# Ledger of designs, part 9: VH-VL binders against q9umr5

Target 1, 268 residues: q9umr5
Amino acid sequence: SYKPVIVVHGLFDSSYSFRHLLEYINETHPGTVVTVLDLFDGRESLRPLWEQVQGFREAVVPIMAKAPQGVHLICYSQGGLVCRALLSVMDDHNVDSFISLSSPQMGQYGDTDYLKWLFPTSMRSNLYRICYSPWGQEFSICNYWHDPHHDDLYLNASSFLALINGERDHPNATVWRKNFLRVGHLVLIGGPDDGVITPWQSSFFGFYDANETVLEMEEQLVYLRDSFGLKTLLARGAIVRCPMAGISHTAWHSNRTLYETCIEPWLS

## First folded at step 8 (VH-VL)

Design pg4
Fold by ESMFold2, fold request of step 11:
Structure pg4 (fold): chain C 268 residues (1-268), chain A 122 residues (1-122), chain B 112 residues (1-112)
Amino acid sequence: as target 1 above (268 residues)
Amino acid sequence: QVQLVQSGAEVKKPGSSVKVSCKASGGTFSDYAISWVRQAPGQGLEYLGYIIPIFGTANYNEKFKGRVTITADKSTSTAYMELSSLRSEDTAVYYCARGGYDSYGYEPFDYWGQGTMVTVSS
Amino acid sequence: DVVMTQSPLSLPVTLGQPASISCRSSQSLVYSDGNTYLYWFQQRPGQSPRRLIYKVSNRDSGVPDRFSGSGSGTDFTLKISRVEAEDVGVYYCMQGTQWPFTFGQGTKLEIK
């Protein structure tokens, strides 16, 4: 039988959004137990990310306990950050494949069409002012907002992303790295036509430097210093990069070609 | 310049609800924390919660969770606070306040509304 | 929750004399960004509160220079160098480091 699959949704999302993904899994891996976690739906997805991590942790513990051979995670958009934090904070997680589906792994610095629903005027250059305050850090978008022009504020005020990336020192850094490194495979999915994740290379641990030039994963300090295990995972052959053009942000979980190319091989 | 104008005083019976409005004028609204605090007669300040209107959701003090709802309408620059299941101990002046930005970053409670007296009487 | 304790709760002062109000927090108010989110508010009789001091020691616009804030960590002080009649009211400290953000009980300043 196939390992259970746990699905974690993104910002302003719900479990129904994954109906096509569920169909694809049923067709190619019949009998797979798939759980789409129905937590922090809609506006609740703006709750602090550590609150979401705690809630999802409580939900995944019994699923992992019933599957001693392991589970897979498919985590979409903001949900990919929740899942990466789960891999770090859970001492005995048994995740084989962590499938990151267009997730802002190095942060977000964009006011594109999707975020314009939240931000009706362009605000990316000014959002750091409230995001890098205790008032802003109570909201999930601010937990992974990464303004490349205010890196000192990001490094010091981020309550989530700077910590799980190992960009700011903290007492759990060594334990979190050890826990993250127990994952079997890290599957990174995204593409240039996403339209929301900015830069789209954040889905592959790329991000802007201070000149808004994208540095790829292997050029990032977090990789070079191996702060949370990316260099170690790549050296093991455990990182799979699966870019695909032509897919908008809301279509990653409903495109059959993407599923067959990037997801299906990792669900055994 | 910036002015916060609240709705008028209310007299309510126990078990009912009240909704207080807070209209901002003379400045921008959406990218500030709009906070609600209350003050019972002869007592200090209690923080109910706040909303950052661009995010469209509020952060609540756990003491009031389940009874308080804070919302905002960006098009009218108006925030609302609704308190349900009213008790006599909810008798208080309710204030809204907006934060501001300076060269050091974000600061809370820059401008205050005039207050709205809510009296809960049997 | 972070508990904010003010002392004294009642402060009678002679006009022209100094006043000092203490505020103590149950936890450090230093945030990860190095800032200390400690605020002081004044509420004159019959009026809404007004922010006086932000981030420990920064005087708000239009606040007279006779008001000053100081302190660090868990212990903070608001001082009025020469009390004037218009200073009558209740003074509150507030912390903004850890949600829920909390106020002290208030210190009522009165002229003797």
Scores: ipSAE 0.811, ipTM 0.918, lowest interface PAE 1.0, mean pLDDT 91
Fold by OpenDDE, look of step 10:
Structure pg4 (fold): chain C 268 residues (1-268), chain A 122 residues (1-122), chain B 112 residues (1-112)
Amino acid sequence: as target 1 above (268 residues)
Amino acid sequence: QVQLVQSGAEVKKPGSSVKVSCKASGGTFSDYAISWVRQAPGQGLEYLGYIIPIFGTANYNEKFKGRVTITADKSTSTAYMELSSLRSEDTAVYYCARGGYDSYGYEPFDYWGQGTMVTVSS
Amino acid sequence: DVVMTQSPLSLPVTLGQPASISCRSSQSLVYSDGNTYLYWFQQRPGQSPRRLIYKVSNRDSGVPDRFSGSGSGTDFTLKISRVEAEDVGVYYCMQGTQWPFTFGQGTKLEIK
C-alpha cells in the first residue's frame, strides 16, 4: 500500500485548494490516504509560524504513529516553511518525502503584483521596520521576511526563518539539524513564472545578496556551513530540484503536468 | 501632524456589542500599527490588541477570548474595535494609538486618540 | 504573561524635588535583536496617555530633559530630576518584548 500523504496549505489558503491534487493522487495512487490538514485557514494563516508548527505537529503525530513505514508531506507555499520547521523540531518523525511546493524556503523579499495586492500601499523596502519588531513577528509573513539590505535586523529579529536556517545561534540548532536530516528526500519545486515567491529561487534555497543578485543554494552560507543539513542532504543524493516554467503560484497544486513530473514520482 | 480621532461615547446594555472607530490623519496609515488599549474608571491600562493594516488582520490579547475584533479600512484610514458580549466590567475608556518609526525601527504609541467612553449598564 | 510591577503606587512629592519610579518585569525584556522594549507613559488627569520614553531611555520629542529612563533586563526606573506641577498624573511602564504586551499598575504622582 502507498504511504499516507499529509498536505499543508499556504497563506490565506485552505484545504479546498487541493481538491485537484487529491484527485490526481487518487487516480495515480489509488488507496492512498491523503489528509489535507484543515488548520490555520484563511486569516488564521497569519498566526505566528511557531504557533502553526505546534498545531500542525499535534495533527501529524497521530497520523505518523499509524504509519510506521513512513509518510509523505506535501507543503505548499508558506506551508513549506511550516513543514521544514516541523521536521526540525520532531525527533521522531518518519517523513519519507518532503515535497516543498513553491515555498519561500529562504524567505520572501518581493514586491510583486501579488504582494501589492496584499500590501497595496506598502513598499517592500519599508516592511523591515514593522516586521523586524516584536509587533511584526506576531505575523507569519514577517516570520520569513528576509530583507537582504537589512541582514543584521533579519538575523537578530527574525524569530522563525533565521532560527530554522541556523543563521542565528540557538541552543537547538544541532538537534534541529539532526531531526531534519531524518527526511528521506527533500523535493524542491518552483519556477520563474510563479509571480509570488520572490525571488522564485527561494523555493530552491536561493536568494538575494546585498546587491539583490540571486545566488544559488550552493552559494548560501546556510549551505556552506551546513547549518541545518542542506549540504549533507545534497551529498547523499536526498535533494531533488524540480523547476518548472509556465506555472503561476496559485496553480502549483492543480497542474497535472507538474504533478506527474515533480510530485507523483515521490509518492510511491 | 498625525491625529487620531475616535468616535463618541457609547452606552450599551449587557450582551450587546460596541464598535469604536479611530480615524487617522496627517500621515501614512497602512504602514503602521494601530493599537487598542482600554482603561476602566480609576484603573490602569490594558492592551486589547493591534492591527497592521497592510496585513489586514489583528493580533489579540487572548484574555478577551475572541470577543474583540479589530479591523482597518485603508481607504478611509480608519481602524475599528468591536467588543461583543459586553459586560459591566467592559465599562472603560477605549483608546486607539498609532505607532511610528525611528531610525531603529517601529515604536508604538507615538500618537493617541482622545479616547471613547463605553458604558455598559442594565 | 509578563507581569510588570511598579513601585511605589502612590508617590507624593514636594515641588522641585526629585522623583523616582521603579518598574520590574517578571522576565527579561531584552528582545532577540538586543533591544529592550520598555516604555514609559504619562497620563495627566482627564487626558489620554502620552509616551515619554521608548526603549528604556529614549525621550520623545517635547518631553522635558528632567525626565529620564534607565535600567536593563528586568529592572527599570523613571526619574524626574525636579518635579513640576504639570507632572501630576499617573505613570505607566509597558513592555513590548513579549506578546501580550502588558502595563504596570501605574504610579500616581501627586504634589504634597
Scores: ipSAE 0.908, ipTM 0.961, lowest interface PAE 0.5, mean pLDDT 95
Fold by OpenDDE, look of step 13:
Structure pg4 (fold): chain C 268 residues (1-268), chain A 122 residues (1-122), chain B 112 residues (1-112)
Amino acid sequence: as target 1 above (268 residues)
Amino acid sequence: QVQLVQSGAEVKKPGSSVKVSCKASGGTFSDYAISWVRQAPGQGLEYLGYIIPIFGTANYNEKFKGRVTITADKSTSTAYMELSSLRSEDTAVYYCARGGYDSYGYEPFDYWGQGTMVTVSS
Amino acid sequence: DVVMTQSPLSLPVTLGQPASISCRSSQSLVYSDGNTYLYWFQQRPGQSPRRLIYKVSNRDSGVPDRFSGSGSGTDFTLKISRVEAEDVGVYYCMQGTQWPFTFGQGTKLEIK
């Protein structure tokens, strides 16, 4: 039998967004028990990410307990960060494949048309002021806002991304790394036509330097220092990178070709 | 000059709802946070919650969750605070306040509204 | 929640004399960025609150230099070097480090 699949949604969406994905899984892997977690939907997805991590943890623990052979995680957009944190804090998770579906794994610093209402161009350069404050850190968006021009503020004020990345020292860094390394495979999915994740390479742990030049995963300090286990995972052949062009952000979970190419191979 | 102008005094029955407005002028609205604080007669200040208009949602004090709704209309630069299931204990002056920026970051409460008296009585 | 405790709650002062208000927090107000988000507000009779001090010791524009804030960690003080008639009102400390942000009880400053 197929391992259970747990799905975690992204910002401003809900479990309903994954109806096509469910169809694909049912068709190609009949009998798979798929659970799309219906937590923190809509505007509630703006709640602090640690709060979300706790909520999702309570939901996945029973599922994992009933699946001694392991489970797969499909985590979309913001959900990918939630899942990474989840796997970092859980010392007893049994996740085989962690599929990060167009997630801003190295953070967000964008003001695309899709997010224009949320991140106007004028705001991108100024959002650090409120995001890197106690007021801003109460919102999920600020928890992974990564301003390359204010790295010190990010490192010191980010209450989520900087911590799970091990970019700021904290007493749980070693344990979280150990826990995250329990994952069988890390499947990174994203693409240049996403239109939301900025830069889109963030889905592959790439990100801007101080000059807004995009550097790849292997050039990142988190990789070089192996702060949360990326270097180790890569060395063991546990990281899969699946870029795909021609897919907008809201279509990652509803594209058959993407599913067959990047998701399905890791559900067995 | 930045100004916050609140709606007028309200008299409400227990169990009803009240919605107070706070119109901002003289500055950018979307990039700032609007905080709501109340003060019962002869009492201290209590933080209800705040909204960052660009995010479109508010953060609430748990004490008021379920009864307080804070919204913002960017087109009119107006923030709203709605309190439902009113009780006599909700009688207070309700203040809105804006946060500003300095060279070091975000600093709340640099400007205040004039306050709105809400009286809940049977 | 972080509890903010002010003392005294009532502060009668002679004109021209100094005044001091204490504010203590139930836990450290130092945020991860190294800043301490402690604020002081003044509320004159019949008026809205007014911010005097932000982040422990920074005086807002227009605030007389006779007002000063100090402290660290969990203990903070607002001082008025020479009390004037216009200083009559209630003073509040507030912490903005941990949500929910909380105020002290207030200190009522009166002229003897």
Scores: ipSAE 0.907, ipTM 0.960, lowest interface PAE 0.5, mean pLDDT 95

Design pg4
Fold by ESMFold2, fold request of step 11:
Structure pg4 (fold): chain C 268 residues (1-268), chain A 122 residues (1-122), chain B 112 residues (1-112)
Amino acid sequence: as target 1 above (268 residues)
Amino acid sequence: QVQLVQSGAEVKKPGSSVKVSCKASGGTFSDYAISWVRQAPGQGLEYLGYIIPIFGTANYNEKFKGRVTITADKSTSTAYMELSSLRSEDTAVYYCARGGYDSYGYEPFDYWGQGTMVTVSS
Amino acid sequence: DVVMTQSPLSLPVTLGQPASISCRSSQSLVYSDGNTYLYWFQQRPGQSPRRLIYKVSNRDSGVPDRFSGSGSGTDFTLKISRVEAEDVGVYYCMQGTQWPFTFGQGTKLEIK
């Protein structure tokens, strides 16, 4: 039998978006219980990420309790940050595969298509001004906005990403690291043609330096200092990187080749 | 010079709804917090909520959740506050306000509208 | 909710004399970025409020230098070094550290 799968959606998203993914799982892993969590959909996905983490935690607890052998998480876009926070704050999680589907794991520094329509490319250079304020931090996109030209503001004002990355000192850092390290596998999925995650390498814990040069995961301070367990996890062979070109942001959960290559092998 | 102009005074019956507009002129709109604050006669200020129009959603004070809706129309630089299921204690002057930026940061309540008196009376 | 408590609630002052308004919060207003999001507003009779002071001690443009803000943590003060007739009105403090952002009750300043 197959471990249950829990699916967590992203920004401006809903459970309907995953109907094709459900079909693929049913075809390759028949009998698998798949739950697509129907929380914080649409504009509710802009609520503070810690509020979303609490809501999703309440939903996953009974599912995990019914599956003592473990569960898998498939977490899309912003949902990958929610899931990573869940792995840190839950002392009792039993997640085997955490599958991060084009998620901005090291943050976002780029306009989405709706922002580009109203605010051209230069908008990303100005958003730090409201995002790194208490007014902006009440919205999820500001919780993981990472302006590489104002990294000091990010480190001090981020109410979410800087904390779950262990980039800012906090009393729960040791416990969160311990909890995260209980995951069996971390499967990182993304690609250069995503069009939304900026830089796309954020899905693999890469990010810009101050010159907008992308540094890969192994060059990041959070990895080198093992602040939340990435170095430990890589050393035990538990990190899988599965990049795929030619897939746009809204197509990751509806591409069969992506599923067969990057997701299917990790569903036990 | 930025100006916020609100819609005119309203007299409403209990149980009805009111929608107050706030039009920004002489400046920009979409990447600021547009806040709604009210003041009952002879009383202090209460924060109802705010919208950052570029995100297209509002943050509400829980005290007013379920009765207040805050929206924005970027094409007309106009914010709206709608209060439903009106009660006599909702009689107040309703203000909109827009924030501003200093050299690298955000500050709230830089500009205020003139206020809109809403009277809820039988 | 963070409770903001002002004192006094009524402040009669002789023209040309100093005035001082206290504002206390139920918890620290220091945000994770090290800033203290404490604001002062003035509402003259028949007018909309206007911001006087932002982040504890920073005077807005066009605000006379007789107005000053000070304080830290949970205790804050607005001072007027010499009250003028135009200073009549109600003064509010507000915290912007924790949503919902909240106002003090107001201090009505009057010339006696």
Scores: ipSAE 0.813, ipTM 0.915, lowest interface PAE 0.9, mean pLDDT 91
Fold by ESMFold2, look of step 13:
Structure pg4 (fold): chain C 268 residues (1-268), chain A 122 residues (1-122), chain B 112 residues (1-112)
Amino acid sequence: as target 1 above (268 residues)
Amino acid sequence: QVQLVQSGAEVKKPGSSVKVSCKASGGTFSDYAISWVRQAPGQGLEYLGYIIPIFGTANYNEKFKGRVTITADKSTSTAYMELSSLRSEDTAVYYCARGGYDSYGYEPFDYWGQGTMVTVSS
Amino acid sequence: DVVMTQSPLSLPVTLGQPASISCRSSQSLVYSDGNTYLYWFQQRPGQSPRRLIYKVSNRDSGVPDRFSGSGSGTDFTLKISRVEAEDVGVYYCMQGTQWPFTFGQGTKLEIK
């Protein structure tokens, strides 16, 4: 039988968005128990990410307990950050495949067609001013906002991303790394036509340097220092990169070719 | 010059609701925290919550969670605070305030509204 | 919640003399970024509050240099070097380090 699948949605999202993904799973892996978590929907997705992690943790514990052989996570957009934090804070998780579906794993620095309704002017160069304050850090977007031109502010003020990336010293860093490394596979999905994740390579742990040149995962300090286990996972053969062009941010969970190529092989 | 103008005083019965408006003029609105603070007669200041209008959602003091709703209308540069299930203890002056930016970053409470007296009596 | 305690609550002072107001927090106000989010406000009779001092010791524009803030960690002080008649009012400290952000009880400064 197939391992249960837990789905975690993204910013301004809800469980209905995943109806096509559910049908694909039912067709290819009949009998799979799929749970799409309906927490922090819509505007509640702007709640602090640590609050969301706590809520999702409470929801996944009974599912994992009923599945001693393990579970899979499919985590979309902002949800991929929630899931990565879950894997770090849970010393008893049994996740085999962590499928990160177009998630801003190294952060977000940009406006896009999707975010223009949220930021009606192109304000990416100025958002650091409120995001890197106690007032801004109470909102999820600011928890993973990563301004490459104000790296010292990011490193010191980020209440979430700099911590789960091991970019800032904290007392739990060693334990979180150990917990994260218990995952069986890390499946990274994203592509150049996403239109929201900026840079799109953030979905593969790539990000801008101070000149806005994208450095890939293996060029990142967090990889080179193995701060939360990326180098260790790659050496184990546990990292799968599955880029796909031609898919916009809202279409990742409803594209059959994407599912068959990047998701289906990992739902054992 | 930035100015915050609040709606007028209100007298309410217990169990009802009140909605106070705060209109900003003379400056930008969307990327600042718009805070709501109250002051009961002869008492100190109490923080209810704040909204950053560009994000379209508010952060609430848990003491008031479930009774307070803070919203903003970007098209009119107006923030609102609604307090429901009013009790006599909610009698207070309600202030809105906007933050500002300086060389050190974001600073709260740069501009204050004139205050709105809400009286809850039977 | 972080409790902010002011002392004294009532402060009668002679014109031209110094005044000092203490504010103590129940826990450190140093945030992860190294900043200390402590603020001082003045509320004159019948008026809205006005920010005087931000981040412990930084005087807002238009605030006379007779006002100064100091302190660290959990203990903070607002000083007025020579009290003037227009300084009458209530002074509040506030912390902005941990949500919900909280105010002290206030110190009423009066001319005796």
Scores: ipSAE 0.812, ipTM 0.920, lowest interface PAE 0.9, mean pLDDT 91
Fold by OpenDDE, fold request of step 11:
Structure pg4 (fold): chain C 268 residues (1-268), chain A 122 residues (1-122), chain B 112 residues (1-112)
Amino acid sequence: as target 1 above (268 residues)
Amino acid sequence: QVQLVQSGAEVKKPGSSVKVSCKASGGTFSDYAISWVRQAPGQGLEYLGYIIPIFGTANYNEKFKGRVTITADKSTSTAYMELSSLRSEDTAVYYCARGGYDSYGYEPFDYWGQGTMVTVSS
Amino acid sequence: DVVMTQSPLSLPVTLGQPASISCRSSQSLVYSDGNTYLYWFQQRPGQSPRRLIYKVSNRDSGVPDRFSGSGSGTDFTLKISRVEAEDVGVYYCMQGTQWPFTFGQGTKLEIK
C-alpha cells in the first residue's frame, strides 16, 4: 500500500483548493489516504508561524503514529515554511518525502500583482518598518519577510525565518538541524512564472544579495555553514529540484503536468 | 497633520454589542498599526488589540476571550472596534491610536482619538 | 503577561520642585533587535493620553526638556526636573516588547 499523504495549505487557502491534487493522487496512486489539514484557514493563516507550527504538529502526530512505515508531506506556499519548521522541532517524525510546493523557503521580498491584490497599499521598500517591529512580528507575512537592503534588521527582528535558517544563534539550532535531517527527500518545486514568490528562486533557497542579484542555494551562508542541514542533504543526494515554467502561483496544486513530473514520482 | 476622529458616546444594555469607529485623516492609512485602548472611570489603561490595515486582520488581547472584533476599511481610512456580550465592567472610554515612523523605525501611539464613552447599564 | 508596576501611585509635588516616577517590569523588556520598547504617557484631566517618551529615553516632539526617561532591563524612571502647573495628570508606563502589551497602574501627579 502507498504511504499516507498530508497536505498543508498556504496563505488564505482552504482544503477546497486541493480538490484537483486529491483527484490526481487517487487516479495514479489508488488507495492512498490523503489528509488535507483544515487549520488556520482564511484570515487565521496570518497568525504567527510558530503558533501554526504547534497547531499543525498536534494534527500530524496521530497520523504519523498510525503510519509506522512513514508519510509524505505536500506543503504549499507559506505552508512549506510551516512544514520545514515542523520537521525541525519534531525529534520523532517519520517523513519520507517533504514536497515544498512553491514555498518562499528563503523568504519573501516582493509586491507583485498578486500581492497588490491581497495588500493593495503594500510597498516592498517600506514594509520593513512595520514588519521588523514587535507589532509586525505577530503576523505570518512578517515572519518570513526578508528585506535584502535591511539585513541587520532582518537578522535581529525576524522571529521565525532567521531562526529556522540558523542565521541567528539559538540554543535549539543543533537539535533542529538533527531533526530536520531525518527527512528522506526534500523536493523543491517552483518556477519563473509564479508571479507571487519573489524572487521565485526562493523556492529553491536562492535569494537576493544587497544589490538584488539572485544567488543560488550553494552561495547562501545557510548552505555554506550547513546551519540547518542543506549541505548535508545535498551531499547524500536527498535534495530534488524541480523547476517548471508556465505555472502561476495559484495553479501549482492543480496542474496535471506538474503533478506527473514533480510530485507523483515521490509518492511511492 | 494626522487626526483621528471617533464616533459619539454610546449607551447599551447588558448582553448587547457596540461598534466604535475611528476615522483617520492627514496621512497614509494601510501601513500603520491602529491600536484600541480602553479606560474605565477612575482606572488605568488596558490594551484591547490592534490592526495593520494592509494585512486585513487584527491581533487581540486574549483576555477578552473573542468578544472584541477589530476591522479596517482602507477605502474610507476608518478602523472599527466591536465589543459583544457587553457587561457593566465594559463601561469605559475607548480610545483609538495610530503609530508613526521616524529614524528609529515604527513607533506606536503617535496620534490619539478623542475617545468614545461607552456606558453599559440595565 | 508582563506585569508593569509603578511607584508611587500618588505623587504630590510643590511647584518648581523635581518629581520622579518608577516603573518596573516582571521580565526584561529588551527585544531581539536590542531595543527596549518602554514608553511613557501623560494624561491630563479630561484629555486623551499623550506619548511623552518612546524606547526608554527619547522625547517626542513638543515635549519639554524638563521631562527625561532612563533605565534598562526591568527598571525605568521618568523624571521632571521642575514641575509646572500644566504637568498635573496621570502618568503611565507601557511595554511593547511582548504581546499582549501592558500598562502600569498609573501615577497621579498633583500640586501641593
Scores: ipSAE 0.924, ipTM 0.968, lowest interface PAE 0.5, mean pLDDT 95

